VHH binders against Type II restriction enzyme MwoI (mwoIR). Designs and how they scored, part 27

Target 1, 363 residues: Type II restriction enzyme MwoI (mwoIR), of Methanothermobacter wolfeii (Methanobacterium wolfei) (o59646)
Amino acid sequence: MKNPKFTENQKEIEKEEFEFLQKLNFIIKESLELFNTNLKNSMKFINYITLPIIMASIESKSFNPFSEIIEKHIAFILNSKMNSLGYKFLPLGYSSDLTYENDNSIIHIDIKTANLENPSDFKDTVPLGINQSSYPGVLDCKIRGKNIKADCKKIKVYPNIPTTYNNKLTITNALLFIYPDYKEIIDEIREDYIAIRELISINLKDILTPIEGSLEEFLNYKPSNEKKRLEPILDNIVRGYFIHDKLRHEFSENVEKDLEEFEKKIIGIAKKLKEREIKPVAILSISIPNGELAPHYDDEIVSGKSWGSSFRYHYKKSGNSVFKGLDNKASRAVFLHINKEYLPVLKKYFDPITVYELTEKRL
Key: E = the ipSAE of ESMFold2; O = the ipSAE of ESMFold2 at other seeds; V2 = 0.75 times the mean of E and O plus 0.25 times the DockQ between their complexes.

## First folded at step 12 (VHH; framework vhh_nb_b201)

Design a2 (from x6 with S30D A97R; at its last look DockQ between E and O 0.01; V2 from the best seeds 0.00; counts 0 for: pae E 24.0 > 2, placed apart)
Fold by ESMFold2, look of step 12:
Structure a2 (fold): chain B 363 residues (1-363), chain A 121 residues (1-121)
Amino acid sequence: as target 1 above (363 residues)
Amino acid sequence: QVQLQESGGGLVQAGGSLRLSCAASGFTFDDYYMGWYRQAPGKEREFVATISYGGRTYYADSVKGRFTISRDNAKNTVYLQMNSLKPEDTAVYYCARDEFVKYDSSGYDYWGQGTQVTVSS
C-alpha cells in the first residue's frame, strides 16, 4: 500500500498507450515534408490574411499568427493517414481537436503550439483542458489576486473524458509544436493599427449620419455584454476599406492619406511574415496517462491556475516521465523534429533530448 | 526546506523607483510560478504580480504599466521593478512560491518574511 504496484490491467493500458504513441510518431514523422509543403502553400496567400492577423493581435502581446494554420494542416494529415492504420475519424464535439476509434480504443489527439520565448507552455509540462485528458488532476487550492485558500484534499480537477467508452480504452495524446516568437514583427504595426482605429473613430461622422439621437449615444451602446457598438463598427470599417475597397474617398483627403500609408505598412508586414519561413523549432509527441493509471501519475498531473477548468501534465518532472509499468521505461514524450539551428537553445530546456527515428521505432 | 528571502525595500519619495528581489532555495525553482503580494496595515493582503515558470506575467490592475515582474532561473531569483511609486503602494511586500500547478495535501503555502516599502508624499 505504501508503493502500490502496477496491476496487470494497468500494464496492459500502458502497452496500448505505448503502441499507439509509436503509430502516431510514425505518421507525423513520415509526413513532415507534406506538412512543410502545405504550410508554404498557405503562405502564398499571406497578403490576404495579414490584416486579419494584425486585427486579432491587439488583444494579446504573446501571439503565434500561424497556430490555426498549423492545427488545420496537421488535422488534414491525420484524417488522411489514420485510416491506413485501422482508425476511423470520430468527432465528439467536446473532446480534443481530433478523435478516432478502432475496435478497442477511442483516441484523442490535441494539437498545441507554444512560443519558444515562453517556456511555461512547453518546458517539462504541457497544459491540458478538461477535454484533453482522462486523468484527474490535483486541485489548485488558492485564488489569484485574493488571500483566499481552502483545504482541497477531497476534490480533484475531473476531466470531461472518461477512461473508457463501452470497454474501448481511452488514449490521449498531445502534439506540441514549438515556434519562435513572431511578436516583434506584429509589434511593428500594432500601435499603427490602434492609431488607425482611433482616426476612423473620430471621423465616423463622415460616413454615419445620426437620424434619432446622437452619434455618440449610438456608438456607446453595448451590442454585447462586454463591448460597445463602436468596437465591431471599427472592425467592420477596417475590413470594408482595406479588404473590400469600400468607403474609399468617403473620408477627408488627409484621413485617406493616412489610411493609404497604413495599407503600405500592411503590405510590408506581409512580406516580413512570408520571409520568416515558417518552420517549427521542435515537434514534441506526448502520451498522456489514462486515468485508470491513478495514482501512479498524481505528482505529474496537477491543476492549472484556473480551478476546475484546466490542468498540466509534467512530462519531465524530476527526470523523464516514462511508461512506469513497462520494462523498457520508454519515454512518454519524444521529439519528432528538431530544427538544428535552435539546438543550443533547446539543450537549455531539455537534457537529454530523445528523438524518434523512422528506422528504429516502427511498429 | 523552502526558503524565500526578500530584499530591496525602503523609503522612497512619490514618483520614485525600487527594485525588490527574492532569493529562493530548497526547491526546483524552474518548476514553479512565483509571485508578489502586499499588505498595508489593517487591510487584506492583495495580489500584485505573478510570473509563470516560462516567463508569462500577470498583474493587478492597480500596478499594471508601473510594475514589472521578472525571474532569473540561473540565480533562483524573482524580481519586482516598481516605477512611478505612489503613497498607495506603501505596504509589506511578500514573495510567494505559487503551488498553482502542484497540489499539497496540507494546504502548504510558502511566503517570505516580507520587505517594507514606504512611499512618502
Scores: ipSAE 0.000, ipTM 0.100, lowest interface PAE 24.0, mean pLDDT 80
Fold by ESMFold2 at other seeds, look of step 12:
Structure a2 (fold): chain B 363 residues (1-363), chain A 121 residues (1-121)
Amino acid sequence: as target 1 above (363 residues)
Amino acid sequence: QVQLQESGGGLVQAGGSLRLSCAASGFTFDDYYMGWYRQAPGKEREFVATISYGGRTYYADSVKGRFTISRDNAKNTVYLQMNSLKPEDTAVYYCARDEFVKYDSSGYDYWGQGTQVTVSS
């Protein structure tokens, strides 16, 4: 009934996890100024990527135009710092964003993003896939807070990452970046882009002449989805026109006028994106318990929305998630950065907010 | 009103140096790329150098290693230090502000009045 003791091996595991968390926190905190400077420099590319972002918004649900750029930049910073500290990069790492090794451990770091308007992705929890932890999660038999009336027993969700391999300890961490929502900016122009594709579609005869056969035969071929067949052609014409300055003046005057108005809207959206805060709202650094620490974290690592294929680490389940086998009460989850302009909004979701600081550091 | 005012041009002997300045007003200087272009008699205007709001620099091949662009955001001023000048550097030099994207070849939306640089011998 009572919690088992931590074994000496489990205490040693937590010492290693804590020491790596401290290294990671120092690296990221020390690098925040460089991160912010490089993000500002990258704004010179916003005008070149605004149309691609709009085009991608139709085909995917990603509404943060900067998330992939930010994730790539964080990976660059980590690779530079980790290599300098004697960690070797491992390209084959169970689909982890970054995998490293030294003499004692295999390090898995996943860079995760969350939209400030979707608190289920960041509020007191971090989502984990089966390739992003070594700790078996507990399946929750409830549906949206309602118990299934049958006899539900705790069922474990087993991840793909082993607790050790190559005689080295597996250490898993997440860096969680909370971003502003950009959806409203992109939504302003999405319908206009769809309209432009349709306008181009009905005027294809102005610019498309097949080498063989008739234009009507080419355009009337119907795969399983007619719009899907034409969409690559239309997107190619859009890229040619707006990005490469090709096909200009090949359409009628009325079509050219509508294309010019859309171009002005693209420029307007780019200006709005330049004005938006590109920095994350907050950065959270999380040490995910190794699976050999079971059952000590069973209450905190539970199955999420995808019963049996994913789980969540609830790092504030018992007030604060700490290294339970260590006496220092160190937190496994700490804020490395909070954008003060968003502090009132963040207080709605986190109370209290604890921030990592270098107040007593001497190295 | 966006205003760009060049100064520092003049006559100089080959091998000499000049420093051009461009005072900017009417916009948030820190948020924009700034650049220099030049136009010799009978030639089209050509790119010389640009500097990002964060201080990264880009140069035309013909001036790399001889010219240095810099900015002072506290004074809203961009500079072009021109060393080892050659007679082919003779041109009117223009300061420019970059709108960041225009889907055209220039990428700049405002120009100064220009300052003459003449390299003798």
Scores: ipSAE 0.000, ipTM 0.095, lowest interface PAE 21.6, mean pLDDT 76
ESMFold2 (binder alone), look of step 12: mean pLDDT 82; pTM 0.828

Design a3 (from x6 with G107R; at its last look DockQ between E and O 0.71; V2 from the best seeds 0.00; counts 0 for: pae E 3.6 > 2)
Fold by ESMFold2 at other seeds, look of step 12:
Structure a3 (fold): chain B 363 residues (1-363), chain A 121 residues (1-121)
Amino acid sequence: as target 1 above (363 residues)
Amino acid sequence: QVQLQESGGGLVQAGGSLRLSCAASGFTFSDYYMGWYRQAPGKEREFVATISYGGRTYYADSVKGRFTISRDNAKNTVYLQMNSLKPEDTAVYYCAADEFVKYDSSRYDYWGQGTQVTVSS
């Protein structure tokens, strides 16, 4: 057996990846108080955003209703701090949500959120879309529940991100935010939301009177094969009634009573969301290997369940993933924050837990 | 009051063995990473070995295969079995403890007083 050595170019790539990881870790670590303050400011408006959150969460089957708010606050912090370090915001459309450049590098940062109660989203691995890495992954051509195999050693999962843009090195990072589960709160109101939409649907005649043709013909209209008119009308009426205080008293008394009871349930959900901690359980910073480092990370970057449209980086396989070409064997994955209330739970999923702490010697 | 007390150091011939012990008190031992570090005259303190709360072990390349770290949570004690000793292993050996593996290992929370290990030719 032979183990290929790192070339000098590959060592230089890892030095640049490590240098950037240190800058990113410093930025995020020093900004945690600002991030928490900004989140609390958004939560002052919980009473106004709870119904939109419920509708979006149920439609998308998402169980972290704050993921977009978290992403926007982190984006604000990074955009401000990265500019002060000589990096310019550079959105490329098909890349990670946060893309930056300087003279030598193009930086991609992806923000991931994970539910603590679903460890497959964070334990020893981070899922990557094809827009979130430059390292080709091993393609899994096997189907375990079936006797079907193919030899795919000649091809890999190829990402959209090149290893360099012209002569600028591609550097990719993930910020993984682990949060408490919100599923139980969203599930409490799911059936009620569905029931209210059905109630509105069967009582549309109270507020929508056909002048010509039938109500059924109107509701079944669509300009293409995508959706019937009914579904967007129901969503519009929900928003009109509960957010804009319109259409009140246009339904029968029995319908209005049920709508008012649902409104009380929305208020109760808003209270529960406000009381649930939205502070992260943990924040993990991960340097994703550049594709020019192949084959050194082939055993860690593999196809996801999408059979060639995504992959995973196993950053904890065989212990703790490191910059394999650097003498110091620094970790590619570090914890920037741990909520100590959850430390016993985190120790079930992580060993070791490697923590970044600020030093005066770093940027 | 946190205390880490090393013992078992001394003078030994090259090729010989020593077993270091570190008795810990003042914290919940089973929740901590325990480690051994060493400092030779005129050199910086360097990592030797660490053992996690879950029993996983990590070693510096210079000692891998010769040294074995272990822990006894019932006795609140961590051990370093040092075999095939070389003159280069001569140093003061320190016991250390931390809730976490620190990215900068020199900043562990708790350190012992050290025990001298001298390996003669």
Scores: ipSAE 0.319, ipTM 0.722, lowest interface PAE 2.9, mean pLDDT 83
Fold by ESMFold2, look of step 12:
Structure a3 (fold): chain B 363 residues (1-363), chain A 121 residues (1-121)
Amino acid sequence: as target 1 above (363 residues)
Amino acid sequence: QVQLQESGGGLVQAGGSLRLSCAASGFTFSDYYMGWYRQAPGKEREFVATISYGGRTYYADSVKGRFTISRDNAKNTVYLQMNSLKPEDTAVYYCAADEFVKYDSSRYDYWGQGTQVTVSS
């Protein structure tokens, strides 16, 4: 019970952060139907993007194959709706995805997507870049990185974002979209895709004849064990054949038959992706404390890496993040949408689940 | 349809105890937050206690240490054990239920009819 008192300025900051959070929640909540309609329209073109999704999945880097599409649709909605609240788009070049201003504030909003199967990306925590917070983070004193020799107790992770811009309060928010894992759909075809790459590799002589030197020399030029010329050439031929309808009938009949069979499998995967409901599992809206609120959130905003290049905003266990300086102890993190099909899973990760509803009349 | 029925109210002397019960039906009880609220004459309804589907409990400062909320999922019932009662605890006590905590924690979707608790000096 050694919490320092909130100053009057700090209470006013939290009041402004709370009021903006309510405005943002209203915009997103009222726009969910439009967002879902826009996303569904993008999915009409799934046949054109399924192969790129499969190719990207080989690197195991995609958590949600549609994350960029989702982010762009939300950004479109925000850019339109923020104007109706008196906020003007203000790109600053080193800030969050979206930056806005009105007379009193500079707003930074980051749009994040997370895979339900990776709870460390969303459960009671949200990872942030140094341009997505104004609150200095506690540096992780566990020295696990190479060449860390500093006394971590004297140094914090310092963000790019100031606490104010020319008397305008910095307000930072995250919108977190949690989606189902698409791994099992993609896994059905991954081995087949690898086999098709090998088939093309074996038959490169049918379509690639060097002007000088051997094909082997060309493919191995400037070798790195992981970056030989062969790999980008295979990717290029896959794109040419399946996306651009090139190189058809340039391979032997047996090879062409196998390529055509794989094409049928791509179509089947596209159908499965289209039929799967894309609606988010949940949408979480998060108000990130302003740096002038230090030290009140020091236990919650910490370094994301051992050497201090990022942050994490940790909710308390059970997801109960609050405006500590406000009498009502309102939540800094609220659900704007919950897909009831996934409610049992969400209840394993969150207690309480705090929701925003349009009928609250707090705008 | 959702039904919440309180019982166990009455008249008690200061320092005494009462146990309120709220029988619930019409929803999957184990999935819901259950709570107790109270309203004295001329005052706004105020939070007393809540218990989550995971068993976490929360109390108003004015009742901490004196009141205990509990639930029995097999009987679809939530309880409020009220000890060391004071005249200021006099109010109508309402049972409340919601699938979620609302953004304003004083708002619940379902309410009972209330039971009177009167604490005499």
Scores: ipSAE 0.290, ipTM 0.711, lowest interface PAE 3.6, mean pLDDT 82
ESMFold2 (binder alone), look of step 12: mean pLDDT 84; pTM 0.857

Design a4 (from x6 with S105Y; at its last look DockQ between E and O 0.75; V2 from the best seeds 0.00; counts 0 for: pae O 5.3 > 2)
Fold by ESMFold2, look of step 12:
Structure a4 (fold): chain B 363 residues (1-363), chain A 121 residues (1-121)
Amino acid sequence: as target 1 above (363 residues)
Amino acid sequence: QVQLQESGGGLVQAGGSLRLSCAASGFTFSDYYMGWYRQAPGKEREFVATISYGGRTYYADSVKGRFTISRDNAKNTVYLQMNSLKPEDTAVYYCAADEFVKYDYSGYDYWGQGTQVTVSS
C-alpha cells in the first residue's frame, strides 16, 4: 500500500503539474527586479500607513507591516504575466484569488508570507486552507495535550477544490515568501502607543460626556460577544487625532504635548521603515499534489491544528519533495531566490536547499 | 580554486566491494553538498548519491541498500562505500560539490576528474 504503482493517468497528472511549476518559476524569477521596483515605489508613501501599521502591531507579535504590500505586488505581477502564457483569469469565489484557466487546466496559486522568526510557518511545510488543495488530508482527532481522541479513520480533511473541473485538471501551487522580522522597529513604539491609548482614556471626559450613567459604565459596557466599548473608541480617537487632524485642542495642554511627542515618534518610525531595504529572505515555489494522486502523498498532507478546517503539506518530510511518479524525480518545492546574507539562517531550517536556475546561453 | 580529486577506483569481481574517496579543497567543505555521479560507456552521467551539509543522504534507486555515502568534515573528504557490486556498476565515478541541490537532482557546479570502476563477471 505504501508504495503502490503510479497509474498512467497519475503520471500524466504529474507531468502537467511539473510543466506548470516550470512556467511559474520562470515568471517569478524573471520578475524579481520589477517586484523590487514596485516595493520601492510603495515605500514612498510609508508616512501615510505608519500609524495603521503601529495600531495593527498591537494585535499580533509576529506582524509584518509589509506582508500585504508584498502579496499585492506579486499578485499584480502574476495577473499580468499569466495572460502571456495563454492563461485566462478565472475567479471562482471559493478558490484562491489567483485562479486561471487554459485548455486543459484550472490553476490555483496561493501567495504565502512567513516571518523568518516563526519557522513553523515555512520550515519544510506550507499551511493550506481548504481552498488551496485538491488532495484529501489525514485528519488528526487527538486533543492537544490530552489523552482524548476519536477514531476518524473513515474521514479525511476534504478540500473545497475538486481534482478536476469537468475535463480540466486542477493544478495548485503556493509561492512562499520568507521575510525578515520587523519586530524590533515596531517594538520601539508599541509601548508608547499603549501609553497614548491610556492617556486618552484617562482624559476622555474632556471630549465625551455620557448622557446617562457614568463614563466608566459607558466605556466598560460589553454586550454579548463584543469588545468593551473603551477599546474601539480609543482606537477611533487615535485615528481621528493623528490621521484626520480632528479633536485637536480638546485635551489639556499637557495631554496635547504628549500626543504631539508621539506624533514625532510616528514620523521617526516611518523614516526607519523607509530606510529598511524590503526584499525577501527567500522565495519558494511549491507544487501541491492533485487529489487524484492519492494515496502517494498521504504521508505528507495532513490536518493542521484547525481540526480539519485546514491542513499542511509537508513538502520535505523524510526527503520527500519530488514528483514521485516522474522518472527524473524533480523537486516539487524549489527556491527561486535566496538572500545570501541569510544563508546561514536558512541552512539552519532547510536541508537540502533545492534551487531553480534560469539558464541563458551567452555569446 | 575548487579542487575535487577522486581515488579508490579499480577492477573488482562481481559481488565485491570498493571504497571511493574524494578530497576537496577551495571552499568551505562543511557548507556544501557532496555527491557521486557515474557515467557508463555510451550513457549520460547519472546520479548515484549525495550527502548534505547536515549529513542527510540520498541515493539513486539502482544503488540503494548497496552503496553508502559519508563525509569527514575534518579531512574535507567524501566517501562512497560500494558493496555487492554488479557488472552494470561499471563506470567512471565523479565526485561533485554544490552549495545547493538542483531542483531535478541532475547535477552539481563542481566536478572531479573521475575514477574508473570496473566490475568483472
Scores: ipSAE 0.195, ipTM 0.654, lowest interface PAE 4.6, mean pLDDT 82
Fold by ESMFold2 at other seeds, look of step 12:
Structure a4 (fold): chain B 363 residues (1-363), chain A 121 residues (1-121)
Amino acid sequence: as target 1 above (363 residues)
Amino acid sequence: QVQLQESGGGLVQAGGSLRLSCAASGFTFSDYYMGWYRQAPGKEREFVATISYGGRTYYADSVKGRFTISRDNAKNTVYLQMNSLKPEDTAVYYCAADEFVKYDYSGYDYWGQGTQVTVSS
């Protein structure tokens, strides 16, 4: 149509991006069983992390209780497999944490987790930080679907990382893990935790008297211009009581009974989390276009939040999900794993579902 | 057993039209991607068009605007309407089916036996 043609250099860049994506796809597909085994091994200790999960959930607008565990296990697997293929781990400041080097390329890989109930985080799109792509974003002129100005002009927003490092090509990928929502399990116990925090607050005098010392002075300290904040103190007491077995039997018997009932609820939630199917709903790999490929992906990479400290790559916006400059039109976004139990819901969000195959050649 | 049966091929002069049909059986038709591929003598099989279970379509650049893929889930049939035919469209056309689209469009799990389309000058 009326689009600029790819230069030969741009075609070579896309060839390099495609070839690395195939290596990444192979590594992840080969390693799925090891990842699942390692994840299950971590779940043997879920009882020890359930209270921290509950406490962290209060401060989060969107929450996957396993996201950090997932990221750490995948990072470990990638670092091992990339090293065995001659890539050296090379973390850089202000870039993706998973950065690797060979003679010709600097590889960036970012691990994303998304909640199945929040499709804006995974449906035909992947979020990018300014340190996770070399492709310029475009500042969105719209708020709630309406232009900020009638004659809005798009502004390029430049990310942190360059298209090359000392003549080594920047190649950027995302691994997107879609998980079931855990919100209903966590929300119920979250309210109970808030109630326990209040119960402790009402009964603080039982704690102050036995301790003797500066606790009351700390509780009464407040910075100018702000009211006293009790939440850190209450959270400290919760950790002391439930994790470290401190302050047991220092409250009245009625309060101790309520604390022990909450402890039983924590154990019950840990059991529910351990018994929940912890396998990903789906895993996708996504090749993010290098900035030298501009303007060919300008419609797909958009600056998030009107002033642009983050981007999104809409890998199916304008109907494209391919390496636009390659003759084979291979996909830039590919499913590496699908939990078949969730296939009906995935078909609501994805059309087509494009897959990578490890062991089968067609025809 | 999966079966795909093409029909509607034949001889037509350049600028003409043909409509190919593919009757499918042995699987839940409405859950599958359906597609058309073609193979000219001495050339590799190439992608022509795909239609999803939800009706979204994708076309090879060489046929976009001239060919239209469609499906009738009640009849378990896919169609390829080919307009403005050129001698370069001469090939055996294959119906194909898969639960998923392959990342490089290299193939589908199930194939028909093919139908000949010949476009004369």
Scores: ipSAE 0.084, ipTM 0.604, lowest interface PAE 5.3, mean pLDDT 81
ESMFold2 (binder alone), look of step 12: mean pLDDT 83; pTM 0.847

